# VH-VL binders against TATA-box-binding protein (tbp), part 23

Target 1, 182 residues: TATA-box-binding protein (tbp), of Cenarchaeum symbiosum (o74045)
Amino acid sequence: MLDPRTRPRVVNVVSTSDLVQRVSAKKMAAMPCCMYDEAVYGGRCGYIKTPGMQGRVTVFISGKMISVGARSVRASFGQLHEARLHLVRNGAAGDCKIRPVVRNIVATVDAGRNVPIDRISSRMPGAVYDPGSFPGMILKGLDSCSFLVFASGKMVIAGAKSPDELRRSSFDLLTRLNNAGA
Below, E stands for the ipSAE of ESMFold2; O stands for the ipSAE of OpenDDE; V2 stands for 0.75 times the mean of E and O plus 0.25 times the DockQ between their complexes.

## First folded at step 14 (VH-VL; framework fv_izeltabart)

Design z69 (from z65 with heavy chain G102S S103G G104S S105T; at its last look DockQ between E and O 0.91; V2 from the best seeds 0.82)
Fold by ESMFold2, look of step 15:
Structure z69 (fold): chain C 182 residues (1-182), chain A 121 residues (1-121), chain B 111 residues (1-111)
Amino acid sequence: as target 1 above (182 residues)
Amino acid sequence: EVQLVESGGGLVKPGGSLRLSCAASGFTFSTYWMHWVRQAPGKGLEWVGMIIPIFGYTKYNEKFKSRFTISLDNSKNTLYLQMGSLRAEDTAVYYCARYDYSGSTYYFDHWGQGTTVTVSS
Amino acid sequence: DIVMTQSPDSLAVSLGERATISCKASQSVDYEGRSYMNWYQQKPGQPPKLLIYAASDLESGIPARFSGSGSGTDFTLTISSLEPEDFATYYCQQSHEYPYTFGQGTKLEIK
C-alpha cells in the first residue's frame, strides 16, 4: 500500500503582490536584469530575473507582480521582495511595502511503483480518466487542491495555498488511493 | 463574496454559433473546477460539461461534445462556452457552476444567474 | 447514464405542514458508505441553490427544517414545516459518475 506520510516535493510556487502604484515603463526598460519590450503584450509588463532567483517576477505597469518558479514559499516571497527593491533602487517605483500572497503550490509525489489507475478510476466517484485524451487520472481534492495520478506512480498536487494544506492534501490523496486499491 | 455572471446569450438561427461567458469574482478559477449546466424552458437541468483549469482539461456530456467547446481566460477569471451548429433543442438557460468536494462527496456550491439562448428561425 | 426519477412531479402543501419529495436512481450512487446525491432548490427566475449534499448534509446557511435521507437508490427530501419561501422547484442530482444527471424536478406549490 502507499505510505500516506510520503512527503511531496515542491516544484513551483506562484505568489503575487501589489506595489499599489504605477511602475515606470521607461525605467524598467533601462534596468539591469529586466526584460521589457513595448511590442510584447502592448508594453503592459516587464520581467525581472536576477542571478539569485530560482524563477522570475513579472511586473505589470499597474504595480501588480507575479512570482513564479521558486521551490518554496520563502523563496517565492523573497523574489517579490527582491523585485520591489530592484524597482525602487532603479527609480521605476516609489518606496513601498508589499504583502505577498501565495496563489498556487505545485508539488510531486512519487509512489516508487506503478499504480493501477484504470481500475482505481472505474471505482472512484468523481475520478476523471480519459486515456484517449490524457494519460493521467484527475481527482478533486479538498479546498483548492487538485490531483493528477499517472500509471507510473508519479503524481502531481496543485492548487495548495500553504505548506500545511499541501501536506494534508498529500495525505488525503494517498489515503484515497489506498482505499481504492492502489 | 463568490459571484458568477453569465453573458452572451441571445437569439440565433438554427445552424448558427454563439459564445457564452461566465465571469467570476470572489475566487480564482485556477483553484476550482467549473461546469456548464443548461435548462430548457419548463424543463429540468442537464449537465453540459466541465473544465479543470489547473490542468487545462475538459470533459463533456457526449450528447454535446462535437458541437460545444469549453475554454477559459485565467487573466480575466472568465469561463467560455463556444456553441456551434445550434439546433432548436439547444434553446435553454445556460448556467456556469462551481464544483466542490466536501471530503467525501461532490456538488455544485455556486451558480450564476444564467444566460438565455434561443434558437429559432 | 444514471436516471434520476423524482416523485411527485408536483405537490400542493399548506403553510406549516410537512412536505416529502422522493428521488430514485436507476443504480446505486453509493461509494465507501457515502451517497453521492445532492438536492437543489430553484425559485422562478433564479438559478438552482444547493440545499443538501451527501444525501443528508445541510449546506451552510440552509434552515434546519430541510433534511435529507436515504441511500443506494432511494432518497427523500423533507421540509418539516413549510414557510412561504419554500415554494419552489426541487431537483435531486447524482455526483457518482459522469455524466452528472438531475431528476426531472418536483414543483412545490402553496395549497
Scores: ipSAE 0.737, ipTM 0.870, lowest interface PAE 0.9, mean pLDDT 90
Fold by OpenDDE, look of step 14:
Structure z69 (fold): chain C 182 residues (1-182), chain A 121 residues (1-121), chain B 111 residues (1-111)
Amino acid sequence: as target 1 above (182 residues)
Amino acid sequence: EVQLVESGGGLVKPGGSLRLSCAASGFTFSTYWMHWVRQAPGKGLEWVGMIIPIFGYTKYNEKFKSRFTISLDNSKNTLYLQMGSLRAEDTAVYYCARYDYSGSTYYFDHWGQGTTVTVSS
Amino acid sequence: DIVMTQSPDSLAVSLGERATISCKASQSVDYEGRSYMNWYQQKPGQPPKLLIYAASDLESGIPARFSGSGSGTDFTLTISSLEPEDFATYYCQQSHEYPYTFGQGTKLEIK
């Protein structure tokens, strides 16, 4: 049996925040930590990446920001705050307060052994498994989560919007797999 | 407030094609499974298929797999149903529906108002 | 495919009275003690509205006069005391396996 308490490993956090103001494309383009090309996305956005960031922050001229690539909520929010700071310091945006929101947490769970998805998929209501099209079994989870289960025992949990949601979903997934005879 | 608004329905001749849209507001498709369900005039409900945006996967009722394609545009938070080789029996109201899981079952908790497709010569 | 059969096709009931609608599945829609059966209400010109999920769980915002029961292949939707707004068509639906299927509907009319 799988251990339902197996801790999922966060691999990516997507979070957003709004500066609630337009960002100067000209000033943003001049920022050394920003990649901005007017030819890309019609000049609607730039990417901020600093050595301290695990990932990057996309900044739209509308003031909307998206953080990706962080491996924790804390790091994700940190990226947004850092991006804001750079924008403000460089005059691309006016001083403001942001309120980061988690939009998606992607995590992995390793069963440490093979999971016979070919056998158990037929037992699990709602499971989607078509090895001819896709090698993994897909399940809908609690809240906003979805699961991808591979025969190798590698699993992906996506869609969680909080660490607590992620934990609940992971527990649910592993429990469901056990019940199905994994 | 969660809202789904279908559009794109209309009159089309047999053999024709039509693309339906479902615009979502109050939530994002990216973390939900979205379905199409249709209802012929005076008849019951028929599941057409679904898309799992977060993994880029689609599943269809075998009845429609060769003729219908489900897709989405995340930037527009819009779901699509591309229909081809349309037949008279495809005449129906087409609904987009949001799919959820309670921990015990799966259900459609939100539906659009539907868009009417009429296939007639 | 799982065939869902409702009975009756139509039902006339007076206001304040009890209405009972049956839904039979061609095979069991249970798994691990859970029934993958839902009930929807549909009024003319409107989309279906979720009433009951997991055979007996009441959807948020749905009046308590609605209830669901059953397991395996046999399920029942009950409206304890009919209100004017309850006259509509009701559908059962299984989410046990693909393709998802619906009952043919039961039209509840005022007597």
Scores: ipSAE 0.847, ipTM 0.932, lowest interface PAE 0.5, mean pLDDT 95
ESMFold2, look of step 14: ipSAE 0.734; ipTM 0.864
ESMFold2 (binder alone), look of step 14: mean pLDDT 90; pTM 0.916
ESMFold2 (binder alone), look of step 15: mean pLDDT 90; pTM 0.917
OpenDDE, look of step 15: ipSAE 0.839; ipTM 0.930

Design z70 (from z65 with heavy chain Y57W; at its last look DockQ between E and O 0.74; V2 from the best seeds 0.72)
Fold by OpenDDE, look of step 14:
Structure z70 (fold): chain C 182 residues (1-182), chain A 121 residues (1-121), chain B 111 residues (1-111)
Amino acid sequence: as target 1 above (182 residues)
Amino acid sequence: EVQLVESGGGLVKPGGSLRLSCAASGFTFSTYWMHWVRQAPGKGLEWVGMIIPIFGWTKYNEKFKSRFTISLDNSKNTLYLQMGSLRAEDTAVYYCARYDYGSGSYYFDHWGQGTTVTVSS
Amino acid sequence: DIVMTQSPDSLAVSLGERATISCKASQSVDYEGRSYMNWYQQKPGQPPKLLIYAASDLESGIPARFSGSGSGTDFTLTISSLEPEDFATYYCQQSHEYPYTFGQGTKLEIK
């Protein structure tokens, strides 16, 4: 049996925040930590990346920001705050307070052994499995989570909005797999 | 507040094509499974298919697989149903519905108001 | 495909009285102790509205006078005391296997 308490490993956190103001494209383009090209996306956004960031922050001229590539919620929020700081310091945006929100957590779970998805998929309601098209079994999870399960025992959990949601979903997934005879 | 708003319905001749849209708001669209369900006039409900945005996967009722295509634009939080080779029996109100999982089961917890498709010569 | 059959097709009931609607599946919709059966309410010109999921769990915001019971192939929706707003068409739906299917509907009318 699979251990339902197996800890999922976060590989990506997507979070957003709004500066609630327009960002100066000119000033943003002049920022050393910003990649901005007016020819890209019609000049609607730039990317901020610093050595301290695990990922990057996309900054839209509208003031909306998206953080990706962080491996924790804390790091994700940190990226947004850092991006804001750089924008403000460089005059691309006025001083403001942001309120980061987690939009998606992607994590992996390794069962440490093969999972017979070819056998159990037919038993599990809601499971989507078409080995001729894709080698993984897809399941809907709790809250906003979805699961991708491979025969190798490697699994992906996506859609969680919090670490707690992720943990609950991981537990649910592994429990469901056990019940199905994994 | 979760909202789903369908559009694109109208009158089309047999053999024609039509693309329906479902604009979603009030939730992270990409993390939910979205379905199309239709209802012929005075009749029951028929499942058309679904898309799993987060993994880019679709599943169809075999009845429609050869003629209908479900897609989405995450940047617009919009779900689409592309219909081809339309027939009179495709006349229906088409609903988009949000899919969820709870208590170990699956259900449609939110529906759009629907958009009407009429196929007639 | 799993065929869902509701009974009756129409039901006339007085205000304040109990209404009972049956739904039979052509095969079991149970798995691991769960029933993949849902109930929806639909009023004219409106989309379906989720009432009950997993056979017996009440959707948030739905009045407690609505209840679901059953397992396997036989399920029941009960409205303990009908209110004016309860007269509508009701559908059962299975989520046990694809394609998902609905009952033909039961129209609940005022007697």
Scores: ipSAE 0.833, ipTM 0.927, lowest interface PAE 0.6, mean pLDDT 95
Fold by ESMFold2, look of step 14:
Structure z70 (fold): chain C 182 residues (1-182), chain A 121 residues (1-121), chain B 111 residues (1-111)
Amino acid sequence: as target 1 above (182 residues)
Amino acid sequence: EVQLVESGGGLVKPGGSLRLSCAASGFTFSTYWMHWVRQAPGKGLEWVGMIIPIFGWTKYNEKFKSRFTISLDNSKNTLYLQMGSLRAEDTAVYYCARYDYGSGSYYFDHWGQGTTVTVSS
Amino acid sequence: DIVMTQSPDSLAVSLGERATISCKASQSVDYEGRSYMNWYQQKPGQPPKLLIYAASDLESGIPARFSGSGSGTDFTLTISSLEPEDFATYYCQQSHEYPYTFGQGTKLEIK
């Protein structure tokens, strides 16, 4: 029996925000910790990665920003705030406030043992399993979540918009697997 | 308001190709699995296949797998059905449908208006 | 593939009367106490509209005069007192296994 209360481990959070102003390409090109080259991607964005970031922040000339690669919502929002401060300190943007939004949380659950996904997928309505094409079983979850389940017992939850949604989705996944004979 | 709007239907000769589009609005496209279902004139409904946007994975009714391809563009919230080697029996209204999971079951909770494909020489 | 067979193919019923439509699956569509059976309504020139899921759960916004029942292989859609807007074609659909399949439809006409 899997423990439905097993905590999922967050491996990536995507969040966004908007500076609601244009960002100076010239200033981004001159900034430390920023990769910007007008010859690349038509000069439409730069990439900020400071030493403390787990991931990076993409900054569009329009003022839109995307944070990727952080391992928590707190860290993901922290990357957006750090990018804003970095832009302001280097004169690439005027001082402003941002309202970060979570777009996607990806997390893992590890059963610590093999899971008989061939048997489970043949019983479980809605399971997508085509091992000749992809080794994992795919399920639709509650709310914004979808699941991957591998024979090794490693599992992926993707699409969550909040830590609470992730927790409920993890409980749902593990409960459904137990009922299917995991 | 959830809206699904199909387009790209029309008259095509046997052996031809056509790409249908389904533009989605009023919901987060990446959180739902999306399906194509068709209905021949005066006939019932037939499941064509599906896509799982967040993984980019597709599944088809085996009847169509060799001739039809489902894809998407998340930035445009748009689902596509590429149809090739078309035959007279492919004449139908093609719907995109939103797939959901609730109360432990699966169902199509929203459908587009459909786009008509006519295959005739 | 699971074959879904509806009966009757059509019926004529007077306003205010009760209508009953049957759907039989070639195999059980149950799993863990739930029936993976849905009902849709379709009017001419319109897409299907979800009425019932999980055999008996009424979709939000659907009038209470619609009800579903049954389990395993035998399912019924009931309209307790027909209204003018209920004259349409009705489809059952199983979501138990791929490929998803639909009944051939039942056309409900005013008598």
Scores: ipSAE 0.594, ipTM 0.825, lowest interface PAE 1.9, mean pLDDT 90
ESMFold2 (binder alone), look of step 14: mean pLDDT 90; pTM 0.918

## First folded at step 15 (VH-VL; framework fv_izeltabart)

Design z71 (from z69 with light chain R34Y; at its last look DockQ between E and O 0.87; V2 from the best seeds 0.00; counts 0 for: SAP .511 > .496)
Fold by OpenDDE, look of step 15:
Structure z71 (fold): chain C 182 residues (1-182), chain A 121 residues (1-121), chain B 111 residues (1-111)
Amino acid sequence: as target 1 above (182 residues)
Amino acid sequence: EVQLVESGGGLVKPGGSLRLSCAASGFTFSTYWMHWVRQAPGKGLEWVGMIIPIFGYTKYNEKFKSRFTISLDNSKNTLYLQMGSLRAEDTAVYYCARYDYSGSTYYFDHWGQGTTVTVSS
Amino acid sequence: DIVMTQSPDSLAVSLGERATISCKASQSVDYEGYSYMNWYQQKPGQPPKLLIYAASDLESGIPARFSGSGSGTDFTLTISSLEPEDFATYYCQQSHEYPYTFGQGTKLEIK
C-alpha cells in the first residue's frame, strides 16, 4: 500500500497580482532587471527577473502581473512584491499596494515504487489512460486539482490553490490508488 | 457567476467543416475539465469528448475521434470543437459543459445554452 | 459502452402527486461503495441541469422533493410532490467509464 501521508513536493507556484494601473512600457524596458521586447506578444508584456527570484514575473502594460517558477507560495508572493518595487522605483508604475493570489500549485509525489496503472486504470471510474497517446494516467481530484500518475510511481498534482488543498489532494490521490489496488 | 456561451453553429453541407466556440466567464478553464455533449433534434444526449487543459490532454468518443478535434485558447478562456467531414446525423445542438468531481462521482455542473448545427444538402 | 435504459419513456402525473423514473445500466456503475450515476433535468430550449449525483446526493439549490436511490444497475429518481416547474425531460447518466453515456430520457408531462 502507498502511504497516504507522503508529502508532496512543490515544484512551481503560479500567482497573480494587479497594480491597478497602466505600466509604462518605455520605463519598464529601461529597467536592468526587465526583458521587454515589443515584438513579443505585441509588446504587451515584459519579464522581470532578479537574482533573488527563483522564477520570474511577467508584467503586462495593463498592470497585471504573473509570477512563475517559485517553489513556495511565500517565494511566489515575494517575487510579485519585488517586481512591484522595481517598477515603482524606476517610475514604470506609481506607488501602490498589491494583493497576490495563488492561481496554481504544481507538486510531485513519489510513491517510491511502481504503480500498476495498466491494471488499476480500468478499475478507477473517470481515470484517463491511453498509453498509446500519453504514458500517464490522469485523474480529476477534489477542489481544483488534477492528478497525473506514471507507472514509475512518480505523480504530479496540479491545480491546487493553497498548501492545504495540495495536502488534501495528495492524501485523496494516494487513498484512491490504494483502493484501486495500487 | 459561471457562464458558458456556445457559438459558431449554423447550416453546413455534408462533407463540410465547422468550428464551434464556447466562451467561459466567471471561472477559468485551467482548473476544470471541459466537455462537449450534443443532442440531436428530439433525441437524447451524446458525449462527444473532453479536454483537460492543465495537462493538455484530450479524450474523445471513438465515434468522433477521426473527425472532431477539441482545443482551447486559455488567453481567451474559450473552448473549441472543430468538426470535419460533417454528416446529416451530426445535426444537433452542441453543448459545452463543465466537469467536476465530488469525491464520490463525476458530473456536469454547468452547461452552455448550446449552439445548433444543421448538416443538410 | 454502458447502455442506460430509462423507463418509462414518458409519463403523465398530476400536480402534487409522486413521480418515479427508473434507469437501468447494462452493467454495474458502482465502485468502492459509490454509484457513478447522475440525474439531469432538461426543459425545452434549455440545456440539461444537474439534479442528483452519486445516485442519491442532491445538487446544491435543487429542491428536497427530488431524490435518487439505487445501486449497481438499477436506479430511481423520485419527485415526491410535483410542482409546475417539474414537468420536463429527465436523463440518467453514468460516469463510471468512458464513453460517458446517457439514458434516452423520460418526459414527465402534466396529467
Scores: ipSAE 0.833, ipTM 0.926, lowest interface PAE 0.6, mean pLDDT 95
Fold by ESMFold2, look of step 15:
Structure z71 (fold): chain C 182 residues (1-182), chain A 121 residues (1-121), chain B 111 residues (1-111)
Amino acid sequence: as target 1 above (182 residues)
Amino acid sequence: EVQLVESGGGLVKPGGSLRLSCAASGFTFSTYWMHWVRQAPGKGLEWVGMIIPIFGYTKYNEKFKSRFTISLDNSKNTLYLQMGSLRAEDTAVYYCARYDYSGSTYYFDHWGQGTTVTVSS
Amino acid sequence: DIVMTQSPDSLAVSLGERATISCKASQSVDYEGYSYMNWYQQKPGQPPKLLIYAASDLESGIPARFSGSGSGTDFTLTISSLEPEDFATYYCQQSHEYPYTFGQGTKLEIK
């Protein structure tokens, strides 16, 4: 029996926010910790990576921002706030407030043992398993969540929009696997 | 509000090709599973296939696998059905549909209005 | 593939009266105590609309006059008191295994 309360380990959080203003391409090109190249994507964005960031922030000229690579929601939002401050300090954007939104949480769960996905996939409605093409079993979860389960017992949960949704999805996944004979 | 809008239907000759589009709004397209379903004039509904965007996986009704390709563009929140080697039997209204899981069963909770494909000489 | 067969192909019913539509699957669509069977309503020129999932659970916003029952291979959609907007074609659909399949439809007409 897998333990349905096993806590997932967050490995990536994608979050977004909007400065609700245009961002100066000229200022981004000149500021530290920012990679801007007008030849890339028509000059529509720059990339901010300060020493304290786990990942990076993409800043679009439109004022849209995307945070990737953080390993928690707090760190992901922190990257957006740091990017905002960095842009304001260097004159690339005017002073503003942002409201970060989580777009995708990716987490792993490790069963600590093998899982018989060949047998499970043949029993579970909706399971997708084609080992000749892809070594893992794919399942639809609640809401925006999807699951990837490997025979090794390594699992991926993707698409969660909050830590609470991730926790519920992890419980759901492990319960469904147990019921299917994991 | 979840909305799905298909386009790209029209008249094509047998052996021709056509690309259908499904523009999505009101939800994050990349984290849901999306399907195509068709309906021949005066007939019932037939499942064409699906895409799981977050893992880049597609699955087809074997009837269509070699002639139809499902893809998407996350930046445009748009689903595509590329159809080739069209036959008269492919004449139908083509719907895109969002797939959902209730905790107990799977179903199509939102459908587009459909786009009509007519294959005729 | 699981074949879904509806009965009747059409029926005529007066306003305010009861309508019953049957759907039979060629094999069981049950798993872990739930039926992977759904009902959709479709009006001319419109897409299908989900009414019922898991054989008996009403989708949000669907009037209580619609109900579903059954398990295994035998399922029933009931409309307890027909309203003018209920005259449409109804489809059952299994989500137990790929490819997903639909019944041939039952056209509900004003008598």
Scores: ipSAE 0.687, ipTM 0.848, lowest interface PAE 1.2, mean pLDDT 90
ESMFold2 (binder alone), look of step 15: mean pLDDT 90; pTM 0.920

Design z72 (from z69 with light chain H96Y; at its last look DockQ between E and O 0.88; V2 from the best seeds 0.80)
Fold by ESMFold2, look of step 15:
Structure z72 (fold): chain C 182 residues (1-182), chain A 121 residues (1-121), chain B 111 residues (1-111)
Amino acid sequence: as target 1 above (182 residues)
Amino acid sequence: EVQLVESGGGLVKPGGSLRLSCAASGFTFSTYWMHWVRQAPGKGLEWVGMIIPIFGYTKYNEKFKSRFTISLDNSKNTLYLQMGSLRAEDTAVYYCARYDYSGSTYYFDHWGQGTTVTVSS
Amino acid sequence: DIVMTQSPDSLAVSLGERATISCKASQSVDYEGRSYMNWYQQKPGQPPKLLIYAASDLESGIPARFSGSGSGTDFTLTISSLEPEDFATYYCQQSYEYPYTFGQGTKLEIK
């Protein structure tokens, strides 16, 4: 019943990068599009959100950066590059290059129908389904992926490190569900 | 190089509590499923429970009646086992183990060296 | 819970000879043509080490003298020619359903 080639919809990408230098707290406090509050997180970071960003970038005084809220890897890396440029233009960091790394891709698949997770969880080795404690069925996927499947047919794929990994994991999930009688 | 290092074991009186730690290096455990397994002196292996960090879900061997709690600190790449209401029967070496899926079956591919808990007056 | 029963509890085998260890599950651990059965070796003072997964698949770096066979409820670990480093306790373990369970162990002694 499920088409294993159904494309998952990416809903969040977390990526990181390192400026490999200290970032000026005073300069961040003075920059536009930057929220820096000494009372928050011990003054260790600021938040950059420019009009073009889907999400935001957290910038640590250490030079570490975290991009969240983008809906593609390209957009997530773009946020890190834009944050770097913004910091450099405003004198908060010196000229530098960054090497963004994907940390987590979260995507959804919607079957468009109910999925009998009570029945299929009893058939699938390693399926975790404790409806008294958690409403969905959880499965371990290939590589760094994990799956969450709800009776409504909504599904979550989390932990992927690349679009190719996500595609392979989605195919794996839907194939395993079909084999279990979904 | 993948390594798991447990710590926090020691001598504790019946009814007491301990928190065990499992520090991971060579991989980020937040995208893997992690398990605790114990071994009483001269006895076999017994599954204690697991955590699925990405969804914040834990599952336990019901034998322990919720006396044990598994948690994690992603910033330290460290897994915890909080043990309470300890009994003499809980005397064991406690291992953390990494769970993996080969594309066909499941197994524990890496184990820590273990940490010893002794429950005695 | 699936009960895993190993036999024998211990055995003594001469160097260079064959050792056979049996494991019986209280219910089938097969699904989709795969057996959710693993074998581990544990030497004194060390953690368990994976030898065999999926009943018969040899883990990378494990010597070819180790092999596994069986399906359903009945499984066997075989060491074709015993070496001194094979002195250890061996455990079967099912990964079919939670709680995951281990056999009671088989202690292999040389001579």
Scores: ipSAE 0.734, ipTM 0.860, lowest interface PAE 0.9, mean pLDDT 90
Fold by OpenDDE, look of step 15:
Structure z72 (fold): chain C 182 residues (1-182), chain A 121 residues (1-121), chain B 111 residues (1-111)
Amino acid sequence: as target 1 above (182 residues)
Amino acid sequence: EVQLVESGGGLVKPGGSLRLSCAASGFTFSTYWMHWVRQAPGKGLEWVGMIIPIFGYTKYNEKFKSRFTISLDNSKNTLYLQMGSLRAEDTAVYYCARYDYSGSTYYFDHWGQGTTVTVSS
Amino acid sequence: DIVMTQSPDSLAVSLGERATISCKASQSVDYEGRSYMNWYQQKPGQPPKLLIYAASDLESGIPARFSGSGSGTDFTLTISSLEPEDFATYYCQQSYEYPYTFGQGTKLEIK
């Protein structure tokens, strides 16, 4: 039996925020922490990366920002705030407040043992498993979550919008697997 | 408000190709599984296939696997159904449908208005 | 593939009366005490509309006069007291295994 209380490990958080103003491409391009290439995406965005960021923030000239690569919601929001700060300090954007929103949490769950997906996939309603095309079994979860389960016992949970949603979904996944005879 | 709007339907000759679109608003594809379901004139509903955007995975009804391709453009929040080698029996209204899980079962909670495909010589 | 067979193909019922539609699956669609059966309503020129999921759970916004029951291979959709807007075609659908399949439909007409 799998332990339904196994804690998922967050590996990536995607969050967004809007400056609600246009960003100066010229000023952004001049920022030392920004990579901006007019050839990329038609010059519509730049990337901000500082040593303190686990990932990076994509900044569109429209003022929309996307944070990726952080391993916690706190870190993800921190990246957005830091990006805003740099933009404002360098005159690329005017002073403003942002409201970060989590868009996607990707986490892993390790069962610590093999999961017989070949055997249980045929028993689990709605399970998507085609080993000839993809080695993992895919399940739809609660809320916005989806699951990927490998025979090794490694699992991926994607689509969660909050840590609580992630926990609920992880519990659901492991419970469903147990019920299927995992 | 959740909306799905199909387009791209029309008249096509046997052996021809056609690409249908499904534009979503009120939600983003990234958190949902999206399906295509068709309905021949005066007939029932037939599941065509689906796409799981978060993992980039597609699954098809074996009946259509060799001729149809499902894809999406997240930047446009649009779902596609590329159809090839079309046959008269492919004449139908094609619906895109949103898929969800309640913890007890799976269901299609939102459907587009459909787009009509007519295959005729 | 799981074959879904509805009965009858059509029925005429008077306003205010009870309507009952049956759906039989070629194999059981139950698992873990859950039935992976849904019911949809479709009116001419419109897409299907979800009524019931998990055999008996009423979709939000659907009137309480609609109800679903059954388990295993036998399921029933019931409309306790027909309203004018209830005359339509109804479909059962299994979400137990791929490919997902629908019943052939039952046309509910006014008597």
Scores: ipSAE 0.817, ipTM 0.920, lowest interface PAE 0.6, mean pLDDT 95
ESMFold2 (binder alone), look of step 15: mean pLDDT 91; pTM 0.923

